# Designs tried in a protein design chat: miniprotein binders against Mevalonate kinase. Part 1

Every score and structure here is a prediction.

Target 1, 378 residues: Mevalonate kinase, of Arabidopsis thaliana (Mouse-ear cress) (p46086)
Amino acid sequence: MEVKARAPGKIILAGEHAVVHGSTAVAAAIDLYTYVTLRFPLPSAENNDRLTLQLKDISLEFSWSLARIKEAIPYDSSTLCRSTPASCSEETLKSIAVLVEEQNLPKEKMWLSSGISTFLWLYTRIIGFNPATVVINSELPYGSGLGSSAALCVALTAALLASSISEKTRGNGWSSLDETNLELLNKWAFEGEKIIHGKPSGIDNTVSAYGNMIKFCSGEITRLQSNMPLRMLITNTRVGRNTKALVSGVSQRAVRHPDAMKSVFNAVDSISKELAAIIQSKDETSVTEKEERIKELMEMNQGLLLSMGVSHSSIEAVILTTVKHKLVSKLTGAGGGGCVLTLLPTGTVVDKVVEELESSGFQCFTALIGGNGAQICY
Below, numbering starts at 1 at the first letter of every chain, in headers, positions and changes, except where a header shows other numbers.
ipSAE, averaged over its two directions, is called F for ESMFold2-Fast, E for ESMFold2 and O for OpenDDE. V2 adds 0.75 times the mean of E and O to 0.25 times the DockQ between the complexes of E and O.
[cut] stands for letters that were removed.
The coordinates of atoms that the task and the answers printed are left out; those that the model quotes come from them. Centres of patches stay.

## First folded at step 4 (miniprotein; from VXpc with D34K L111E Y114E)

Design X1
Fold by OpenDDE base, look of step 5:
Structure X1 (fold): chain B 378 residues (1-378), chain A 117 residues (1-117)
Amino acid sequence: as target 1 above (378 residues)
Amino acid sequence: TPEEQIEEYKEEGEEAKEKGDIEEARYYFSFAIKVALINGDKESEAKAYNELGEVFRKLGRPYEAEFWLAKAYRIAFKIGDEKAIAEILQELGKAYEEMGKTEEAQEMFDEAEELAS
């Protein structure tokens, strides 16, 4: 039996940093996917006593005997609770860490440890101690802020849950899960993100699970329906960032300049709300007019992010290049490097601007904004 | 080996394309590209970009097709593969027609013909 799943990455369209201070943010799915294939061996197969994880995109393989996993993890198949997502205990996490350590990860790949731990936990909690090969491939660049960890958790959980769905419900091609299964999926994926990040907001896994767009304000997530196509160029600066330091820097600036920073956060809140209203609008306004309004809002938001001190010379280099081609860009996520969004108006080709950006050492992607969430294929 | 992996993905991608499973084809060609990139195989990279361009055309996404085909073109041009350039230009022309950019499409078709002669 083979099951495939995919989950999208995410971007923040507006509201970066200000959302921590009570402003509204808007996040969206992007059609860059993490793919998970779950394959159960035949009982007669040679590997019928092993769990194997293959990260094909980075040419890594991990394998455990099922006997070793059962020995290490303090619960058995009788404790399976697919329908009741729960947090991983510290004791269980320590036990899983031993299994990860046995794989002898190179120091340069130690960042994978939390992902492998999440895999082992989700697999054993949802499937139990059955043999399988799990193949993971991702179109998302790791560490870029495009929600790669959330997409992993969502896609993996989707594949694991789908393995229990009856063959009679198997359609042709990629299909979305129903609302009940999506809720369950999102809860498990959130628990996976806790293993990776400790205290995730739930934004990234929610966007990846449900797709389309969300509005976030003061801990409340609202699902949005986009009524316009959006296409963007995503430029990865390939410059690493310290998100915690950037967030701390903004908070410190807000302490030093409380009234001015309050005004900045309020302006970002207004931009996020207006952006959400434009995207959700079903009025007779032309797509071109909506795009022009979005461009101006993006430009304004970038200026406000600059005023917060979260821009970087690499981000500014991307912006200058896109401005030369009459395009508008803003950073996405924490800034200090990472990714830049460029709105692509209807009818715009990207060959020239991409050539120039790539010649500067950046990585470019084109993406549709607000697409499908988690999908499965049987 | 990386070469074997690229070939496997290409074969699976072609099979999927022939069956009309365009999303499956997208999967295979996307990762053929990724493996080629990691291993510095520029010829395989250009070919896989061209295939992915065709996939996106079949998905009704000519602008994404243009993105991938333009990348293929830049690589093919850099390595001096005139045959590949002509093939890519033909696919670019089709993408531009699908965008309604008929004049630019004709220029690409003309250039492809000149290179093929």
Scores: ipSAE 0.767, ipTM 0.896, lowest interface PAE 0.7, mean pLDDT 93
Fold by ESMFold2, look of step 5:
Structure X1 (fold): chain B 378 residues (1-378), chain A 117 residues (1-117)
Amino acid sequence: as target 1 above (378 residues)
Amino acid sequence: TPEEQIEEYKEEGEEAKEKGDIEEARYYFSFAIKVALINGDKESEAKAYNELGEVFRKLGRPYEAEFWLAKAYRIAFKIGDEKAIAEILQELGKAYEEMGKTEEAQEMFDEAEELAS
């Protein structure tokens, strides 16, 4: 039998970096998905004793015998209780790391090790020791701050949980999970993120699982509901970044210039709260008027991010190009490269700006903001 | 292998589109694009963008369709594939019609017909 799942990436609309210092951030789902296909073989199939993982994005395949997996990951009472998410112990993680190392990853692909470990952990705890082929493909660029690791954890968990549901004739179309299953999904996805990131905030997996938008402040996550369409051009600069160094740099600037940086963080907090209010507003303000207010707030946020030292020449090049076309842009996430968001007001055609950006070596996507979370298809 | 993979994804996407499973077609054409990009297959890349543009138009999202069709057009133009250009211009014209951009749509249709003659 076959089940498919997908989960969205995310962007930070406002509040990056300042949120570490007590300010509010707003994150949103984007309709660029990571897809997971889970296929169980027939009992008499040639591969009915193996677990296979295919990363179609990068043309890599991994396979383990179930016997080897059972040897490395012995019986654990958590395999009997998939409805109760558990953390991967350090001992179990070390055993899983051996299974991953035995696959002899190419040196330039060693960054995949934690993701493969997360796959093995989630699969064995939710499904157990059953043969399957799992295929992963993503519309999201890896390592660009668009939440690809969370989208993977969410989509994978959704597929694994959905495999227990009674099949429907034809299984037409993509459908959402109910609230109870979304909560379970999010808890498992968070445990998967802990393997990849150590101490994730929970923002990325929550946005990916539930969709739409969230507001985050001082450890408190509030789910929002967008009442307006938002289109964005997302430009991948293809410049990698050291997120820890950028975060540390902002903190160091705050120590050296406490009064100035306090004002900067307060301004970002106000911008984020105003954005959240506009997005949720049910008043009679036109979409066009709301778009103009959002443009201004994005522009202000980018200026404040520049003052924090987290922009980059590649980001500024994108901004200069989009300003030429009367569009407003800001970095999203850690900065120092990564991705740039450009608001696309109603009626905007992007052919010329995209042509300029791509001729400069950047990669462009369009996305709707605040859409669906995790979905499954039988 | 890469050409076989691209063709398999395109066939699955076309089958899904014919069944009316437009979101499923999106899934397969997204895979085809990734394989074409990895292998530098410009002809397949342009064709996959064109198919994805048609998917978004059928989803009632003509501005997203325009984004993908414009990418397809730029590649087809650079490699001189006049048959592909004509096909892409037809889809682009339809997207502009759905936006209410009648003059732009007519320009696309006229150019597509000139290439067919």
Scores: ipSAE 0.631, ipTM 0.852, lowest interface PAE 2.0, mean pLDDT 87

## First folded at step 10 (miniprotein)

Design N2 (from Zd with K10L Y73R)
Fold by ESMFold2, fold request of step 11:
Structure N2 (fold): chain B 378 residues (1-378), chain A 117 residues (1-117)
Amino acid sequence: as target 1 above (378 residues)
Amino acid sequence: TPEEQIEEWLEEGEEAKEKGDIEEARYYFSFARKVAEINGDKESEAKAYNELGEVFRKLGRPYDAEFWLAKARRIAKKIGDEKAIAEILQELGKAYEEMGKTEEAQEMFDEAEELAS
């Protein structure tokens, strides 16, 4: 038996950083996916006693005997059924860490440890101690702020939950989940994110699970219904960054310059709210007019992000390049490197700007935003 | 090996494309592309980019097809593979036609024909 799932990455259209200070942020799904394939072996198969995880897109494989997994993971009779998500205890996390350590991960790949831990947790809690081969491949660059950890948790959970659905008459092709199953999926994915991040906001997994767009303010998530197509060029600067240090830097600037930064955060809040309204608008305004308004809001947001101190020379280089091609860009996520979004108005071709950006060592993708959330395929 | 994985995914993508399962073809070509890039396999990169271009064109997304085909063209020119360049230009021409950019499409077709002669 085989079940496939996929889940999108995400971007922040507006409001990153300022959202920590009470402003509104708008996040959207992108059609770059993490894919999970779950295969159960035949009872007579030679590997019917093992759980195998294959990261084929980076040429890594991990395998555990079921007996070893069962020995290592402590019994927890307080664990509710798969329909009631639970948190991974510190005791269980320590046991999982031992299983991951036994795989002898190369030093340059140790960043995978938390993802593998999350895989073991979600698999054992949702499926139990059954043999399987799980293949994970992702179009999302890791660590670049496009929600790769959330997409992993969402796609993995979707595949695991879908494997127990008794209804086997679903058609060929990718199908979305209903609202009840999306809520369950999102709760499990959030528990997976807690293993990777400790205190996730819930934004990334919610966008990945439900798709489309969300508005986030003061811990409150509101799902948006986009009424316009949006296409972006996403440029990966290939510069790593310390998200905590960037967030702390904004807070320190707010302490040093409280009046100025209050105005900056209020301006971002206004930009985010206006952006959300434009995207949801059903009025007679043309898509081209809406694109021009969004372009201006993105320009303003980037200027305010620069004033917060979260840009970087790599981001500014991307922005300067795209300005030469009359395109508007802003950083997305933490800044200090990571990814840059460039709005692609209707009819825009990108050959020349992409050539220039990639010649400078950056990596480019195009994506539609606001599309599908988690999907399954039997 | 990475080389064997690239070959397998390119073959599976071609099979999916022939069966009309364009989403499945996207999957295989995306990951053939990724592994080729990681391993510096420029010939496989150009092939994967060209295949992704065709996939997005068939998905009704000619602007995304243009993105991938332009990348394929740049690599094929660096390699000096005139046959690949001609094939890529034919696909680019089709993408421009679907955008309604008739003059640009004809320029691509004309250049492809010159290389074939």
Scores: ipSAE 0.866, ipTM 0.939, lowest interface PAE 0.7, mean pLDDT 90
Fold by ESMFold2, fold request of step 11:
Structure N2 (fold): chain B 378 residues (1-378), chain A 117 residues (1-117)
Amino acid sequence: as target 1 above (378 residues)
Amino acid sequence: TPEEQIEEWLEEGEEAKEKGDIEEARYYFSFARKVAEINGDKESEAKAYNELGEVFRKLGRPYDAEFWLAKARRIAKKIGDEKAIAEILQELGKAYEEMGKTEEAQEMFDEAEELAS
């Protein structure tokens, strides 16, 4: 039997960094997905005593005997409850780490360890000790700030929860989950994120699970609904960065220049709120007019991010290139590299700007903003 | 091997297209594309980009089709595969028509006809 799930990545439209200082941020789903396929073997199959994880898009495979997994992570039926999300204890995490180490990851692939640990924990807590082949493929570039870890946790949990629903309906194509299942999914995905990140904010998994957009302020997440189509060019600079160092740098600047930075954070808060209002508005303003307002807000946000010290020469190179094509761009997420968002107004073709960006060594994608969250397919 | 995985996914994508399962075709072509890019397989990259262009056009997203088809065209030109270029230009022409860009569409169709003969 086969169950498929997918979950979107995310971007931050406005408010990154300033949100640490009390301002509002707006995040949105993008239609670049992580996909999980869950297959259960026939009882007579040769490998009906194994759990196999296939990362086919990067040509890696891992396999464990169920007996070995049960030795490392023993529990009785009283602890198997998919309806009650649980945290992974430090003791259990150490046992899982041994299972991962036994797979002999190549050194250049050691960054996968926490994701594999999360896979093992979520699988055993939701499914238990049953054989399966799990395939995970992702359209999201790793480590670029587009929410790849959250999309993994959400898509994986969606597949695992869907695999044992008694009243399965074999429909046509991808289906969204109802609100009760989305809430459960998001809670499990958050627990998976804690294994990867330790103290996640919850924003990435919430956007991935529910889709569309969210507003984030002072630890409070509010779901939004976009009432206009938005299309973006997403440019991966391929420059990695230390998010903690960037966040610390903004805080240090705020200490050195408290009045100036307070004004900067207030300006970002205003921009985020106005952007959220435009996107949600149902008034008679044309899409083109709304797009022009969003362009201006994005331009302003980028200038304020530059004043916070979180831009980078790679980001500025992307911005300069897109300006030549009369397009507006801003960094998304931590900055210092990572990804750059470019608004694509209605009617915009991208052949020439993409050619220039890719010839400079950047990686480009187009994406729709604020679309579907987690979906399943039987 | 990566080469076998690419070929398998391109074939699965084509089968999904024939069944009318356009979302499933997107899945297979997206990951054939990714593996081809990682392994530097330019011929498979061009094929995957062209297939993604057709997928997005059939999904009613001609601007995203243009993105993929332009990438396919650039690689096909570097390879010198005139038959592939002609096929890509036909798909680009259809995407431009769906955008209402009739002059650009006609130019694509005209160039495709010259290359096919």
Scores: ipSAE 0.874, ipTM 0.944, lowest interface PAE 0.7, mean pLDDT 90
Fold by OpenDDE base, fold request of step 11:
Structure N2 (fold): chain B 378 residues (1-378), chain A 117 residues (1-117)
Amino acid sequence: as target 1 above (378 residues)
Amino acid sequence: TPEEQIEEWLEEGEEAKEKGDIEEARYYFSFARKVAEINGDKESEAKAYNELGEVFRKLGRPYDAEFWLAKARRIAKKIGDEKAIAEILQELGKAYEEMGKTEEAQEMFDEAEELAS
């Protein structure tokens, strides 16, 4: 039996950093997916005693005997609780870490350890100790801030949960989960994100699970319905960043300049709210007019992010390049590198701007904004 | 090997495309592309980009098709694969037609014809 799942990445459209200080942020799904294929072997198959994880897009394979997994993990298949997501205990996490260490990951790939741990945890909690081959491939660049970890957790959980869903609606192609399963999915994915990030906000997994857009403010997540298509160019600067240091830097600046930074955060809040209103609007305003308003808001938000000190020369280089092509761009996520969003107005071809950006060593993607969440294919 | 995997995905992508399973084709070509990029296999990269162009055309997304096809063209030009360039230009022409960009489409077709002669 084979089950396939996919989950989208995410971008922050507005509200970066300011959201940590109580402002509203807007996040959206992008149609760059992490794919998970779950394959259960036949009982007569030679590999019926192993769990195998294949990351084919990065040419990695991990394999464990089921006996070894059962020995290491302090629980058994009788503790399967698909319907009640729970946090991973420190003890279980340590036990899983031993299994990961046994795979002898190269130092340069140690960043995968948390993902592999999350895989082992989710698999054993939802499926148990059955043999399987799991293939995970992602269109998302790792560490770029496009929600790759969340997409992993969501796609993996979707595949695992779908394997238990008997109603093979033999629908040809990709289908969305129902609301009940999406809620369960999102809860499990959030627990997976805790393994990876410790204290995730829940934004990334929620966007990846449900798709479309969300508004986030002071711990409250609101699902948004976009009424306008958005297409963006996503430019990966390929510059590494320290998100924690950037967040800390903004906080420190807020301590040094409390009134000014309060005004900055309030301005970002207003931008996020206005952006959400434009996207949700069903008025007769032309798409072109809405796009122009969004461009101005993006420009304003980028200026405010610059004022927070989270821009980077690489980000500025992307912005300058896109400005030459009459496009507006802003950073997404923590800044200091990472990805830049460029709004693509209706009718825009990207060949020339992409050529120039790629010649500068950047990586580009086009994406539809606010698309589908988690999907499954049987 | 990565090379074998790229070849397998390109083949599977073609099969999926022929069967009309465009999303499956997207899957195979996307990862063929990704692995080709990582390994510096420019020929496979160009092929995968071209295939993604066709996939996105079939998905009714000509602007995204243009993104991939334009990348394919740039690579094919760098490696001097005139046959590939001509094929890519034909697909670009179709994408531009689908956008209503008749002049740009004709330019692509004319250039493709010139390379095929």
Scores: ipSAE 0.899, ipTM 0.955, lowest interface PAE 0.5, mean pLDDT 94

Design N2 (from Zd with K10L Y73R)
Fold by OpenDDE base, fold request of step 11:
Structure N2 (fold): chain B 378 residues (1-378), chain A 117 residues (1-117)
Amino acid sequence: as target 1 above (378 residues)
Amino acid sequence: TPEEQIEEWLEEGEEAKEKGDIEEARYYFSFARKVAEINGDKESEAKAYNELGEVFRKLGRPYDAEFWLAKARRIAKKIGDEKAIAEILQELGKAYEEMGKTEEAQEMFDEAEELAS
């Protein structure tokens, strides 16, 4: 039996950093996917006693005997809890860590440890101790801030949950899950994100699970329906960042300049709300006019992010390049590097701008904004 | 090996494309691309980009096709693969036609003919 799932990455369209201080943010799915293929061997197969994880896109393979997994992870009646998502205990996490350590990850690959831990946890909680080969490949560059961890958790959980769905309900091609299964999926994915990030907001997994767009404000998530197509160029600066330090830096600036920073956060809140309104609008306003409004909002938001001190020379280099091509750009996520979003108006070809960005050592992607969430294929 | 994996994905992508499973083709070509990029296999990279261009054309997304095809062209030019350049230019021409960019399309077709002569 084979089940395939995919989950989109995410971007923040507006509201970065200010959202930590009570402002509204808007996040959207992008059509760069993490794919998960789950294969259960036949009982007669030679390798029916192993769990194998293959990350073919980065040429990695991990394998455990089921006996070893059972030894390390205590099985109790509560272990299989597919319908009742629960947090991973510290004890279980320690037990899983032993299994990860046994794979002898090189130092340069230690960043995978939390992902592998999450894999083992989700698999054993949802499937149990059955043999399988799981292939995970991602179009998302790891560590770029495009929600790769959330997409992993969502896609993996989707595949695991879908494995229990009967063939009779299987459609041809990629299909979305129903609302009940999406809720369950999102809960599990959130628990997976906790293993990776400790205290995730739930934004990234929610976007990846449900797709389209969300509005987030003070812990409240609102699903948005986009009524306009958006296409963006995503430029990965390939510059590493310390998200925690950037967030802390903004908070410290807010302490030093409370009134000014309050005004900045309020401006970002207004931008996020207006952006959400434009995207959700069903009025007869032309796409071109909406795009122009979005461009101005993006430019304003980038200026405000710059004022917070979260821009970087690499981000500014991307912006300057896109400005030469009459395009508007803003950073997405924490800044300090990472990715830059460039709105692509209808009819825009990207050859020249991409050539220049790539010549500067950046990585470029085009993406549709606000597309499908988690999907499964049987 | 990464090289073997790239070849396998390119083949599987072609098979998927021939069967009309465009989303599956996208999957295979996407990861062929990614691994080729990581390993510096420029020939496979250009091929995967060209295939992605065709995939996105078939998906009715000519602007995304242009993104990939333009990348393919740049790589093919760097490695001096004139045959690949001509093929890519033909696909670019089709993408531009699908955009309603008739002049740009004709330019691509003319350049392709010049390389094939």
Scores: ipSAE 0.904, ipTM 0.957, lowest interface PAE 0.5, mean pLDDT 94
Fold by OpenDDE base, fold request of step 11:
Structure N2 (fold): chain B 378 residues (1-378), chain A 117 residues (1-117)
Amino acid sequence: as target 1 above (378 residues)
Amino acid sequence: TPEEQIEEWLEEGEEAKEKGDIEEARYYFSFARKVAEINGDKESEAKAYNELGEVFRKLGRPYDAEFWLAKARRIAKKIGDEKAIAEILQELGKAYEEMGKTEEAQEMFDEAEELAS
């Protein structure tokens, strides 16, 4: 039996950093997917006593005997409750860490350890100790801030949950989960994100699970329905960032300049709200006019992010290049590097701008904004 | 090996495309391109980009097709694969037609013809 799942990455459209200070932010799914294929061997197969994880896009394979997994992870029959997601205990996490360490990851791949731990935990909690081969491949560049970890957790959980769904509901092609299964999916994915990040906000997994767009403010998450197709160029600067340091830096600046920074956060809040209103609008306003308004809002938001001190020379280089091509761009996520969003108005071809960006050492993707969430294929 | 995996994915992608499973084709070609990029296999990279171009055309997304096809063209030009360039130009022409960009389409077709002659 084979089950496939995919989950989208995410971007922040507006509200970065200011959201930590009580402003509204808007996040959206992008149609760059993490794919998970789950294969259960036949009982007669030679390797019917192993769990194998294949990361083919990065040429890695991990394998455990089921006996070894059972030895390492305390099994309580009460813990196999697919319907009741529970947090991973510290004891279980330590036990899983031993299993990961035994795989002798190269030093340059040690960043995968938390992902592999999350895999082992989600698999053993949802499936148990059955043999399988799991293939995970991602269109998302790792560490780019495009929600790679959340997409992993969501796609993996979707595949694991789908394996328990009756064949009678199996359609041809990619299908969305129902609301009940999406809620369950999102809860499990959030627990997976806790293993990776400790205290995730839940935004990234929610966007990846449900798709479309999310508005969030002061811990409240609201699912939005986009009525406007958006296409963007995503430029990965390939510059690493320290998100914690950037967030801390903004907070420190707010302490030093409280009135000015309050005004900055309020301006970002207004931008996020206006952006959400434009995207949700069903008025007779032309797509072109809406795009122009969004462009101005993006430009304003980028200026405000610059004023917070979270821009970077690499981001500025991307912006200058896109401005040369009459396009508007802003950073997404924490800044200090990472990814830049460029709005692509209707009818825009990207050959020339992409050529110039790539010649500068950047990586480019085109993406549709606000697409589908988690999907399964049987 | 990564090289064997790229070849397998390119083959599986072609099979999926022929069967009309465009999303499956997208899967295979997407990861063929990714591994080719990592390994510096420019020939496979160009091929995978070209195939992604066709996939996105079939998905009714000619602007995304242009993104991939333009990348394919740049790689093919760098490696001097004239045959590949001509094939890519034909696909670019079709993508531009689908956009309603008739002049740009004709330019691509003319360039392709010049290379084939």
Scores: ipSAE 0.902, ipTM 0.956, lowest interface PAE 0.5, mean pLDDT 94
Fold by ESMFold2, fold request of step 11:
Structure N2 (fold): chain B 378 residues (1-378), chain A 117 residues (1-117)
Amino acid sequence: as target 1 above (378 residues)
Amino acid sequence: TPEEQIEEWLEEGEEAKEKGDIEEARYYFSFARKVAEINGDKESEAKAYNELGEVFRKLGRPYDAEFWLAKARRIAKKIGDEKAIAEILQELGKAYEEMGKTEEAQEMFDEAEELAS
């Protein structure tokens, strides 16, 4: 038996940083996916006593005997509680860490440790102690602020839940899960994110699970329904950043300049709300007119992000290049490097701007914004 | 090896394309592309970019096809592979047709035919 799942990455379209200070932010799924394939062996297969994880896109493989896993994590799999997501205890996490250490990760690949731990936790809690081969491949660059860890947790959980063998759907391609299963999926994915990040906000896994767009403010998440196509050029600057330091820097600027920064945060709040309204609008306004309004709002948001101190010379280089081609860009996420979003209005070809950006050492992708969440395929 | 993995995925992508499973073809060509880029395999990069161009055109996304085909064209020119350039230009012309850019499409088709002869 084989089941496949995929889950999208995410971007923040508007409201980064200001949202920490009470403003509204808008986040959206992008159609760059993490894929998981789950295969259960036949009872007589050679490896019917092993769990194997294959990261084929980076040429890594991990394998454990089921007996060893049971020894390390001795809980009763006969009473699996799939419908009640649970947290991984610190004790269990230490036991899982031993299993991961036994795989002898090269030093340069140690960044994978938490993801492998999350894989073992989710697999054993949802499936139990059954043999399988799990293949994971991702279109998302690691650590670039595009939600790669959440997409992993969501896609993995989707595959594990879908394997329940309740029904067989013949040849229908990729399909979405219903709302009840999406809610369960999102709760399990959140528990997986805790292993990787400790205290995730829940935003990334929610966008990845449900797709489309969300609006969030003061801890409240509202799902949006996009009524227009949005296409972006996403440019990875390949500059790493310290998200906590950038967030702290904005807070410190707000302390030093409270009146000015209050106005900045209020302006961002207004921009985010207007952007959300345009995207959801079903009125007679043409797509071209909506695109022009979105361009202006993105440009304004970038100027305000610059005033918060979270831009970077690499981001500004991308922006200047895209301006030469009459395109509007803004940073997405923490800033200080990371990724830059460029709106691609209807009819826009990108050969020249992409050539210029990539010749300068940046990495480019195109993506549709606000599309599918988690999907499965049998 | 990475080279074997690239070959396998290019073959599986072609098989999926022949069956009309265009989303599955996207999967295989996307990861053939990723491994080729990681390993600096320029010939495989150009092949994967061209295949992704055809995939996105068939998905009804000619502007994303243009993105991939432009990348394929740039690499094929650096390699000097005239046959690859001609094939890429044919796909690029089809993408421009789907955009309604008839003049640009004809320019691509004309250049492709000149190179293939």
Scores: ipSAE 0.861, ipTM 0.940, lowest interface PAE 0.7, mean pLDDT 90

